# Ledger of designs, part 43: VHH binders against Profilin-1 (pfn-1)

Target 1, 132 residues: Profilin-1 (pfn-1), of Caenorhabditis elegans (q9xw16)
Amino acid sequence: MSGWNAYIDTMTAAAPSIKRCAIVGAADGSVWARTEADNVFKASEEELKTFVALFNDVTQVPAKGADIEGVHYVVPRTEESLIFGKKENTGFFAVKTKSAVLIAVYEGPNEVAAQVRKAVESMQTYLNNAGY

## First folded at step 9 (VHH)

Design va116 (from r6 with A33S T57Y; framework vhh_4orz_3)
Fold by ESMFold2-Fast, scan of step 9:
Structure va116 (fold): chain B 132 residues (1-132), chain A 124 residues (1-124)
Amino acid sequence: as target 1 above (132 residues)
Amino acid sequence: EVQLVESGGGLVQAGGSLRLFCAASGFTFSDYSMAWLRQAPGKRREWVALISYAGDYDYADSVKDRFTISRDNAKNTVSLQMNSLKPEDTAIYFCAAESSWFDESLTTYEYDYWGQGTQVTVSS
């Protein structure tokens, strides 16, 4: 869906340290929109299906971590609708809405990560209010 | 008072093994991810291994398959089993703790707490 790409653009404009980003279906991990070209989000369909299923019980995630684009991330903690992972000075934030999961992979220090979290959570709020 | 105290460093021959320990006190250990970092003379500090409060872990490519990180939340310890040691593993090894909760007030990426380090020397 090309229309969903506008939300990708909004998030990356709000947090330029997002290297790759996607909006996927919460039920099956189907890709609705993703960054492209030099910033293409590379997760497979099977990996995304596994990833979105983590939101069925986020309390189990810190014990096993999460895999995005073939990269394993340690998950320090989870919140009800938030999973974030860390690897060296890279990481991701993923948030669940009613119908979607937003995933943003970033690079940089904690200051940068805070900006990415804010951008993703702002979009989560917007989409929930829009019925997604 | 927060403390991280490393032990287990020493001199070992190439191909040998060492086990490092880090004892933590003064904070709720189970709320923190624990990491090992190392710094060789004249080089930048590099990340070696990370373990979440619940036991999931990750390693730098340079030590993968040779090192094993583990933790004991009941004893407030994290350890690093180092096998098949190489001369290039020679460094001061630091234990570090990172809050599992994101603190937006942090302006620079770094761990919340650090130990003083323990020297590991691998002879050829």
Scores: ipSAE 0.462, ipTM 0.720, lowest interface PAE 1.7, mean pLDDT 86

Design va13 (from va3 with E98I; framework vhh_4orz_3)
Fold by ESMFold2-Fast, scan of step 9:
Structure va13 (fold): chain B 132 residues (1-132), chain A 123 residues (1-123)
Amino acid sequence: as target 1 above (132 residues)
Amino acid sequence: EVQLVESGGGLVQAGGSLRLFCAASGFTFSDYSMAWLRQAPGKRREWVALISYAGDYDYADSVKDRFTISRDNAKNTVSLQMNSLKPEDTAIYFCAAISSFDWGDSTYEYDYWGQGTQVTVSS
């Protein structure tokens, strides 16, 4: 699992507004890597399994929203491989690759959200090109 | 001409209830998420509740379980039912609209704002 931790480190270094993030299996939500210690990503196995299943039909997501770490986020819009949510001054971006889902929870205004989205989408492109 | 017009504000005793309405015109209401924000004297505006264009909703922790947001797309209205009101809920309440495409990945700004309605809760 240590190889996947390097990708977590890369994302958090690229977008300092990322408070917590994880890389999970697209099929089952199994955690491949996540932030730890003071920035531990706290989503349960059951919650992650439910979350990755949202990518089976993203068009249904705005009607129900998404739950991450026990927090409900309203999802204003989805794209084919992107779900993002907003709650006050916090939000998330989640992207699906062939085999993985990357989830980044951030805090701050939309100016920093754009940087978080860019970091997540850059990693998505990298992993897809690497066959993941 | 785009308009958001609030109504339903007033004076109530602590523990009482009020229902606020926001009537929207001049845009495709069903494509917009609708929010309620409030501003107390000397404080910044704070978000209270939001209902998405698709019907999902969320609340600030301070009003959760006391306030209920709803929308009626046929009537172009959003409503806020406020129960168990506290003196701390005293504020001007604003209705705001944001396009589903403008939220999350660009500068956070509501597209349209109402003029506000005063809510005063006495102890």
Scores: ipSAE 0.475, ipTM 0.714, lowest interface PAE 1.6, mean pLDDT 87

Design va14 (from va3 with E98M; framework vhh_4orz_3)
Fold by ESMFold2-Fast, scan of step 9:
Structure va14 (fold): chain B 132 residues (1-132), chain A 123 residues (1-123)
Amino acid sequence: as target 1 above (132 residues)
Amino acid sequence: EVQLVESGGGLVQAGGSLRLFCAASGFTFSDYSMAWLRQAPGKRREWVALISYAGDYDYADSVKDRFTISRDNAKNTVSLQMNSLKPEDTAIYFCAAMSSFDWGDSTYEYDYWGQGTQVTVSS
């Protein structure tokens, strides 16, 4: 069993508007941990492999968007280690660390989106400092 | 002065069509993603369509296959073609812009908003 589930719990506690999230391997999109039960993160292995590869050239992402859990998101902008997308009252933030990609899907207005971004970026900083 | 001005709204019968326009000025239009949102009487504002500065686009499920968003960077406009209109499409329609290059903002917000244009669909 992996201890990575503790980081999922930390992120969801910091931003309750996160509906589903996962920590996946940056090299292959393999799932290290994800939300479970009624809020299970449902992305396929193929989709996650494609998604983490977006971080190899984030400048291409706004032209084609990103797919998570079979849902297409328009990506309005990217940063070197951050991809985020919009769809209705939902969206996602994804950040890359040395070894991992953290993906958080949320629901709610812009105020909760800001909280979700802070939670994900705080975890990104923590994991980078821990060598991940 | 930054300005987004919507036009093309009006009265139409169910099953009809309208085309909305948003004219942008005071900023570099081609660097911004553009969206249409609407607010029906007594309801909260909801997103309708989004087009990135690079051309990818998406629609709310309620309008998918009926509405088409497009942009014209030479004219600094974004348009929304609305077909097969229903009474539930009655709302004030707003144009909004988000900078693709503002890395400093920690929120996921639109930078600029228009004042809206009324669309009324009668049965």
Scores: ipSAE 0.358, ipTM 0.623, lowest interface PAE 2.0, mean pLDDT 85

Design va15 (from va5 with E98T; framework vhh_4orz_3)
Fold by ESMFold2-Fast, scan of step 9:
Structure va15 (fold): chain B 132 residues (1-132), chain A 123 residues (1-123)
Amino acid sequence: as target 1 above (132 residues)
Amino acid sequence: EVQLVESGGGLVQAGGSLRLFCAASGFTFSDYSMAWLRQAPGKRREWVALISYAGDYDYADSVKDRFTISRDNAKNTVSLQMNSLKPEDTAIYFCAATESFDWGDSTYEYDYWGQGTQVTVSS
């Protein structure tokens, strides 16, 4: 879509290990922007609505996990505005801003996960400061 | 002081069942995710199953629908129920504890390890 695609490009440039990512509305999971073509983020509208609702009470998430693109991830811990999960060599980081949720799915070991987390948290800070 | 002690391994016929137990001591068990990994002769270690500190769980595709992981925080134990065993399940099975939460077969991502229990499945 519009200008939000530029933020997708910024995150994927900062962390090349991101396989797919999206920026969605925090209230309803509506897609504002996502990776396209060979890296299309494939989560359904209903799945995203369920996913963003997890941020209403992150303390409950480790007991039930999270589903992204039909894949179930065990969520080991959460922070106030951060949910992350891992399944074998894949994982995700999701952060909530004032009005958005950023989701990045990556592949690789813990070293690349750290890079992905930094990229997502940097964008979270930027968007919060911009009023989003 | 920290210990993970496995039990329940043994010899079983293909199609049979075994239940492995891991008794933990010396750390706050309820704060740790618990995993089972296995190593067959001549192969690298592979992740089998994990149960988070909060109770969610996951399995390697090779054991999904055959194995069930569970934990008992009051007893500081984790268990692995293994059904429909196959000769390729023959391995030493290790209990491991982690707060780093790497679900892969990378052994350096776990904080504590048991010594393992042998499972042998005959055809």
Scores: ipSAE 0.385, ipTM 0.645, lowest interface PAE 2.0, mean pLDDT 86

Design va16 (from va5 with E98V; framework vhh_4orz_3)
Fold by ESMFold2-Fast, scan of step 9:
Structure va16 (fold): chain B 132 residues (1-132), chain A 123 residues (1-123)
Amino acid sequence: as target 1 above (132 residues)
Amino acid sequence: EVQLVESGGGLVQAGGSLRLFCAASGFTFSDYSMAWLRQAPGKRREWVALISYAGDYDYADSVKDRFTISRDNAKNTVSLQMNSLKPEDTAIYFCAAVESFDWGDSTYEYDYWGQGTQVTVSS
């Protein structure tokens, strides 16, 4: 009904190029919801804890990149609440809300990246307005 | 004021090599990630390689074992070494720059673009 998986479904419906995604706690990287089965988001607890800590100082992230699901992504740019990365034919967008981090891994060219970014930013706005 | 100027393109036979250069001016080069993209005749512009301001890098799958991106902050240049060139690599190659941290919200992937340099690979 109103479980966190509904937000995963909303994002993947808005941007079908999203292959895997998750909503995790901003403080600790605890998984609130993620894609499952054939599209399971495979990041470990330790990796997610490390990843969400990147939002404590996003300006340092492009120097080292970011690891998601054991894959190293180059991060060309960050914004105050956004990290995005590139790896071969894949990429990710991650946005921080008051209490959560939304992570979407996608596959495809630059035009699908814009759609994925729009989907995660729309959800970020919604969750911030809802107090999350 | 801001300029990205590509050079090093040309005609080469399959199996050959070229090195592309991009000279940057008008911005603090060391604060920017640099990318190479290409556009083949009748196709969309495709990402080729990316290097962060600190030197972390990656490549499109089609070029990853053949191309090498590097940067020289002292000279404000980014270069692309292209080895084992194939006819399919024929394209206009563009240099692009994006600031490593943006205080605002921007929908554009890159802030600045060069005009491109033609690479033609004959069979």
Scores: ipSAE 0.416, ipTM 0.743, lowest interface PAE 2.5, mean pLDDT 87

Design va17 (from va2 with E98Q; framework vhh_4orz_3)
Fold by ESMFold2-Fast, scan of step 9:
Structure va17 (fold): chain B 132 residues (1-132), chain A 123 residues (1-123)
Amino acid sequence: as target 1 above (132 residues)
Amino acid sequence: EVQLVESGGGLVQAGGSLRLFCAASGFTFSDYSMAWLRQAPGKRREWVALISYAGDYDYADSVKDRFTISRDNAKNTVSLQMNSLKPEDTAIYFCAAQTSFDWGDSTYEYDYWGQGTQVTVSS
């Protein structure tokens, strides 16, 4: 999964407020790449499997919320291929491509949230165009 | 006109309970997440509880297991049941509504705010 780390680097360079992120398989939640060391994305295989399954019916997600790294996020709304959550001054954006789910956890005010969303949506477009 | 009107605040002894209500008008209540925040004298506002339009909810650790948030979309009301009150719960309690996509700081990013209701817990 070494080649996929380049996409993690691209996203974090585009939105420095991303604290942790990962690219995982849409079918099974298997990790293709993630931030590491001091910024390690800490989600169990079971949690990621549960999380990617949320994209099977995003309309049910606002009623249940989403758990990432053991933290429960209230999901205010969803779009067909976008789930986002908020908890105080933290949040996440997750987008689904044909075969992957990109998850970015960030901290900071709403200006950085918008930047993070733009970064993950740009990568979503790129990967979809590349057949992923 | 958009308005959020809080009620139910007052003076109560430690260990007691209060139920706060927030009546909403002027917007499509069922499309909004609703929150309770509080501000103690000389302190910053802190988030207390949130309930999504679809009913999922969360609480600050300081009030978990003591407070319960609920909503009634037919009456355009959100409520906060406060049990086992402590002197440190003394604050002005604000109702807030949020539909904005971009809110990183819950204190500053709500679309609509009420005027607040005073809760005073004596020891």
Scores: ipSAE 0.351, ipTM 0.625, lowest interface PAE 2.1, mean pLDDT 85

Design va2 (from va1 with Y99T; framework vhh_4orz_3)
Fold by ESMFold2-Fast, scan of step 9:
Structure va2 (fold): chain B 132 residues (1-132), chain A 123 residues (1-123)
Amino acid sequence: as target 1 above (132 residues)
Amino acid sequence: EVQLVESGGGLVQAGGSLRLFCAASGFTFSDYSMAWLRQAPGKRREWVALISYAGDYDYADSVKDRFTISRDNAKNTVSLQMNSLKPEDTAIYFCAAETSFDWGDSTYEYDYWGQGTQVTVSS
């Protein structure tokens, strides 16, 4: 595998509506790769540690929502390995693999969200099959 | 059968208040997130408020601090309390349910749309 930044590039190429994204460690929220420069993913280490812990019990998340980059998102539903949130014309998808959590923040109308989800889930499948 | 029925719209003067209701039937209401959206004449539909099935909520910036969304799972209703109404709030208001169906394999849409209720705010 190339460096982890190549996976960021793959996701953003597959879904151009992804504004910012990151791949972080599932156990601690440590950043493995993220978008940088004008599209820098700005979440703090403390926020990411809190965020990845949500996957320990996704059933609690819709009651409290999720915070990413200091922005609160309502989480309308969850699956075992998927959390997504909504805020106006923006949102995020986050999926958990064996060792990682992929987070993609997107901008655009609801119609682009399906493309973002597909890109994130495709990467989730790839990384799980690679043992991550 | 599945129904969402909005009510509570009407004509009100600027600065006034209205409370909208959405009565849901034909599905397990407590399992679904609910949203209010609005569409003004000649404009695109816009999202107004969202409440998860478990009660967390958020608002569009244009209505924040003026509108309050709530739900009553025992009565299968979602409501929108609208205070300090402005002429720009004039629109048809819709409620919608968001399901957990495989959302990423199709164009994203709310699964259940009501017929809407007209809100007109006079200057």
Scores: ipSAE 0.457, ipTM 0.712, lowest interface PAE 1.6, mean pLDDT 84

Design va20 (from va2 with W103L; framework vhh_4orz_3; also named vc31)
Fold by ESMFold2-Fast, scan of step 12:
Structure va20 (fold): chain B 132 residues (1-132), chain A 123 residues (1-123)
Amino acid sequence: as target 1 above (132 residues)
Amino acid sequence: EVQLVESGGGLVQAGGSLRLFCAASGFTFSDYSMAWLRQAPGKRREWVALISYAGDYDYADSVKDRFTISRDNAKNTVSLQMNSLKPEDTAIYFCAAETSFDLGDSTYEYDYWGQGTQVTVSS
């Protein structure tokens, strides 16, 4: 459980535009690791439970959007294991693995969004290969 | 060829209203989120409103409760109703189609922009 913080560090090192991120349980939204201190990921337990439930049917998400840290994001598109949201010059990428959901909130233009997506998807691949 | 054409801009007095339209062609409109952005003289473009292909929407704090974004997928049109206009709303208004989902490993955006329509609000 404590080792999960290393994966947070790996993602933020790979994409410095990630402002806050977390790794949570896919079934219940329980936090396994999150950024802290000056970059604390502030989503409540109830919000995370609601958020991970979106992966039960991603096709419904673009109609209602997604809320992270009390901020509403329009979701332009989803894949089976990917939800992303947009708001001004900020956004998020969330990916589901077998047992986890990775959430990264970023700031910056669309070119940094590509870097954030790559970092999150790389971690998704790593965790799936590790059995998570 | 992707094309976005804005219309509906003009001169209006403070407190007035304008409705902007954006007609889209050259792509499957119903698959894209649509945005309105604006640029005042000498400033960078700023985001105003966003609407997903399925109708969820959001606004910049500066225009919230005054502007309304809507879309008509059958007509390939997105609209922006602007009420209670202020002099600081004076700008060229741009329609944009985006799908950052399809960026992949690309270092550039899948953004498509119109040429803009001028909105001038007199004090």
Scores: ipSAE 0.470, ipTM 0.717, lowest interface PAE 1.6, mean pLDDT 85
ESMFold2-Fast, scan of step 9: ipSAE 0.256; ipTM 0.521

Design va21 (from va2 with W103Y; framework vhh_4orz_3)
Fold by ESMFold2-Fast, scan of step 9:
Structure va21 (fold): chain B 132 residues (1-132), chain A 123 residues (1-123)
Amino acid sequence: as target 1 above (132 residues)
Amino acid sequence: EVQLVESGGGLVQAGGSLRLFCAASGFTFSDYSMAWLRQAPGKRREWVALISYAGDYDYADSVKDRFTISRDNAKNTVSLQMNSLKPEDTAIYFCAAETSFDYGDSTYEYDYWGQGTQVTVSS
């Protein structure tokens, strides 16, 4: 979906501490949009297929963690449509909508993490209301 | 009443080993991720290791391959095995517990902290 880059721009404007992000298909992990150039989101197609499948049963994720861009994150907790991971001052938030998974990788202290989560959850709400 | 009590700190020579313990009480230990953080004199508090309630774990690059985090849910204990200690590892080590994010919270900090235990590594 070629129009999806606008949503990447919206999320990064709302939370400037997002280092890299992507919107991918919930069924297969196919990339709909991602950050590019100096902040390109580098996850492989195989990694994204594995990652989106985690939403089939989020209760199993804290036992195994999650890998994004070849980096292993400990997942301390999950919610029904939210997986987040931690690695020192870095982390990610990933949320599932009807058709998509939004992934945002960030760096910074806990105040930054709160901003990133709000940006991702706001977009999740918007896309669900739009039928995605 | 929630308590996290660290033990096992002390003075050790460079290249030596110490094992830290954190005994937890007053909450359902098995529902919480557990972390070790440290603070050296005049420095910010630094994350060292994390273990999820389900057993997955990770380490700071500065301690990777030297430290091992583990937990024993039957004893409500998290442990940090520290090998090949360096003078730069000298710090007060804190145990911390974390559950899920509070939706209204503006921070994703640890819910509970211990008092800390001093580790001093002499050269």
Scores: ipSAE 0.298, ipTM 0.609, lowest interface PAE 2.7, mean pLDDT 84

Design va22 (from va2 with F101I; framework vhh_4orz_3)
Fold by ESMFold2-Fast, scan of step 9:
Structure va22 (fold): chain B 132 residues (1-132), chain A 123 residues (1-123)
Amino acid sequence: as target 1 above (132 residues)
Amino acid sequence: EVQLVESGGGLVQAGGSLRLFCAASGFTFSDYSMAWLRQAPGKRREWVALISYAGDYDYADSVKDRFTISRDNAKNTVSLQMNSLKPEDTAIYFCAAETSIDWGDSTYEYDYWGQGTQVTVSS
């Protein structure tokens, strides 16, 4: 069992509106940890390779959106290390660290989106400071 | 001053079509994602359609395959083509503009809002 599962637990405890999440390799989309069982993160290996490659040029992403778990999300805006998408009462935040990409899919209104972003960005800062 | 002005609403029979327009002024339209939301009497506003500043788009499941969103950056307009209208589509339709991460039912979910246009679908 990898120690990376502890970081999944930390994020979901900080933002209970996170429905599914994963930590994947920034270079290849390989899964380091993900939510399991009833909250299993279902993205395929090929989808994750495509997704992490979006961070190579985030300026192109709003034109085509992003697909996670077979669901298409419109990406209204990107920042250097942040891609976020929206779909009705659901959305995601994805952030890139030196070695990883953290992806959190959530459900709920605007108030929970802000909480999820904070949880993901806090973990991004922690992992960058730890050299990941 | 920022303005979003909706037009094209009206009364139509079930199975009919309407095209809504939203004219934007007072901000750099091409930098904003544009959305259509609707509100029926006694209900919360619900999201209907979204188009990013770069042209990608999505729809609520209830209107998928019936509605089409488009934008014209030269005219600073976003439009919503509504086909196969149902009585359940009766609502005030609002245009909204967003450059933030906000999403939801609050008055702060979008940067700018129009005043709305009434759509009534008779049985």
Scores: ipSAE 0.319, ipTM 0.628, lowest interface PAE 2.5, mean pLDDT 85

Design va23 (from va2 with F101L; framework vhh_4orz_3)
Fold by ESMFold2-Fast, scan of step 9:
Structure va23 (fold): chain B 132 residues (1-132), chain A 123 residues (1-123)
Amino acid sequence: as target 1 above (132 residues)
Amino acid sequence: EVQLVESGGGLVQAGGSLRLFCAASGFTFSDYSMAWLRQAPGKRREWVALISYAGDYDYADSVKDRFTISRDNAKNTVSLQMNSLKPEDTAIYFCAAETSLDWGDSTYEYDYWGQGTQVTVSS
């Protein structure tokens, strides 16, 4: 669906602290939609393929962290379908649906992180219910 | 009660080394990420290093390759090995803890803080 950009817009409107985000295929990390222009999500196809493979066994992730856009993030804990990381004033939330992975990179303190997590998890629920 | 107690600070000459320790009590240490922050005279508090409950770690660019963070869950301690110290590393160093169980739904940056330990690096 070429309309995948509408979901990017919905997430960034719900959590303005999201600096860059993307929706990628869960199997291969292929980009379905991402933020553009001044907010372009810059992860390579190789990096995204590696990243989505982390969801095959999330229990290993806190020991090694995660890399997004060439930046290493410490992952404090994972849940079955949720990986999140932090680095100083920046962080990310990534959630897996049936067929997609949503990644949101944000900047700000913990109160904005909570808002970003809520936005990403709400979209995860919506897409799962829609069969994605 | 919850406590974080720093030790190991002191006076050292440029190029020297110090090892800081933080002893934690009153909470389940193994569920927490641990961080070191520092505050130099007249400056804002600056993040230095972070280690997750599972052992992954990160450093501020200013200390990368000179400092090493480690933890010992059996002893409830986090340590910061500081090598090749510079006068600009002079600061009070604080230990801080953040729960890994509810990160992202908390409005606070760190749940617990120590009182700090002074590090002074002479030229």
Scores: ipSAE 0.390, ipTM 0.653, lowest interface PAE 2.1, mean pLDDT 86

Design va24 (from va2 with F101T; framework vhh_4orz_3)
Fold by ESMFold2-Fast, scan of step 9:
Structure va24 (fold): chain B 132 residues (1-132), chain A 123 residues (1-123)
Amino acid sequence: as target 1 above (132 residues)
Amino acid sequence: EVQLVESGGGLVQAGGSLRLFCAASGFTFSDYSMAWLRQAPGKRREWVALISYAGDYDYADSVKDRFTISRDNAKNTVSLQMNSLKPEDTAIYFCAAETSTDWGDSTYEYDYWGQGTQVTVSS
C-alpha cells in the first residue's frame, strides 16, 4: 500500500477537468498511482515505457506526437520537462520530475487547460522539492 | 498588421477536389500551430485539421481519409487538400493560428483567424 494516490486526488481536486491521470516512474514508466473506477487510466506498461522515453529528447516530440491510452495526440511544443498534447476536445499535460512523470488527461474547452497545467506543475514542484 | 488570408474556395461537383491556401503575415509563422475549421449554414463551427509548427497533424473523423493538411514555413502558408468532396463538406472554411507559448493560459484559444473562404459542393 502506498500513499501516492493522495497526490492523484490532490491534482484532480485542483483541476476537475482532469478525466484520468497517473504518476509513473521516469526511468521505466512503472505505475506508482493512477485514477481508477469510473476514470481508470488505461495506458499499458509498454506504452508508458515509450512515453517516458520521450523526455530523453523532448525536442523531437512535436514532429512525431505522443500516444497515451492508444490515442495519438499532436504535441504543439515542449519545454525541457513538459509535454502538452491536443486532440479535438481532449488533451494532456505531462511533466517530468527527478524520479517521476505525471500525466493528466483532460476534457473540455481551452480555458480548462490552464487549470490542468497549473495543477500538474504545482505537483511537479512539490515532488521535486520532496526529492522525487 | 497580422493577417491570415484564405484562397482556393469555389464550386465543385461531388467527388471533386479543391485545394485551400492560407497566407500568413505579421507574425512569426514558424512558431505557430495552424488549423482549419469550417462552418456550414445553421451549424456550429467545427474543427477540421491541425498541423503543429514541426509538422505533426490530425484530422476530424469526418474528413481524415479525404483531406490533407500541410505547411510551408518558407512561404508562410498552410494548405488543405480536399479530395472526394461531398455535399456535406459545403461550408465557409477558416484558417486559424495558435502559438504553443500561449497554451495553458486562462484565455487560451486561437490567436488569429482568417475571414474564411466559401466551399460549395453540388450533388
Scores: ipSAE 0.332, ipTM 0.609, lowest interface PAE 2.3, mean pLDDT 84

Design va25 (from va2 with F101V; framework vhh_4orz_3)
Fold by ESMFold2-Fast, scan of step 9:
Structure va25 (fold): chain B 132 residues (1-132), chain A 123 residues (1-123)
Amino acid sequence: as target 1 above (132 residues)
Amino acid sequence: EVQLVESGGGLVQAGGSLRLFCAASGFTFSDYSMAWLRQAPGKRREWVALISYAGDYDYADSVKDRFTISRDNAKNTVSLQMNSLKPEDTAIYFCAAETSVDWGDSTYEYDYWGQGTQVTVSS
């Protein structure tokens, strides 16, 4: 739906260091919206199903890491509804809402990570308040 | 007082090996992810290797398959085994620590830094 693309645009505008992002279903990893064209979020349906299942027990994630778009990320931190991954000059933030998981992959120096987290957490709050 | 103290640097011929150590004190080592970064003359610091508090790890493409990061929580030590060294590996190598509890909450990635240890690989 076109409505979900507006949320992708909002997150990307709030944190320009976000290179690719998606909003997916928390239960099955189905894509609701994602960046497209030159910034297409390339995760497969099977990879996303595996990824959203990590939120069933985030305490296990730092020992194994997480894979997004075929790239392995070390996960130095999790919270109940957040997974933070890092690989060299790239990283991601993923947050879970009632019905969705927001995933934002960013590129740049470490100083931009906090800006990306704020953008993703702001959208998480908005969607939770909207019943998603 | 928090300290990270690197050791094991030195002069080595191309193709040789060195093992760097970082001894940590003044904080709960097992709660921290540990990294190695390096800085060559006139260049920015670049990330080399990362190991999480839980043991997962990753490497920069330039050192993958040549370097191995490991940690010993009983000794509060992180180490970097460097094999097949190249002149391009010449740099000051820094140990850095980032708390897993607060990581990603600020614009600063690493909470603590060592003073560095010089690695020189002859041509």
Scores: ipSAE 0.372, ipTM 0.644, lowest interface PAE 2.0, mean pLDDT 85

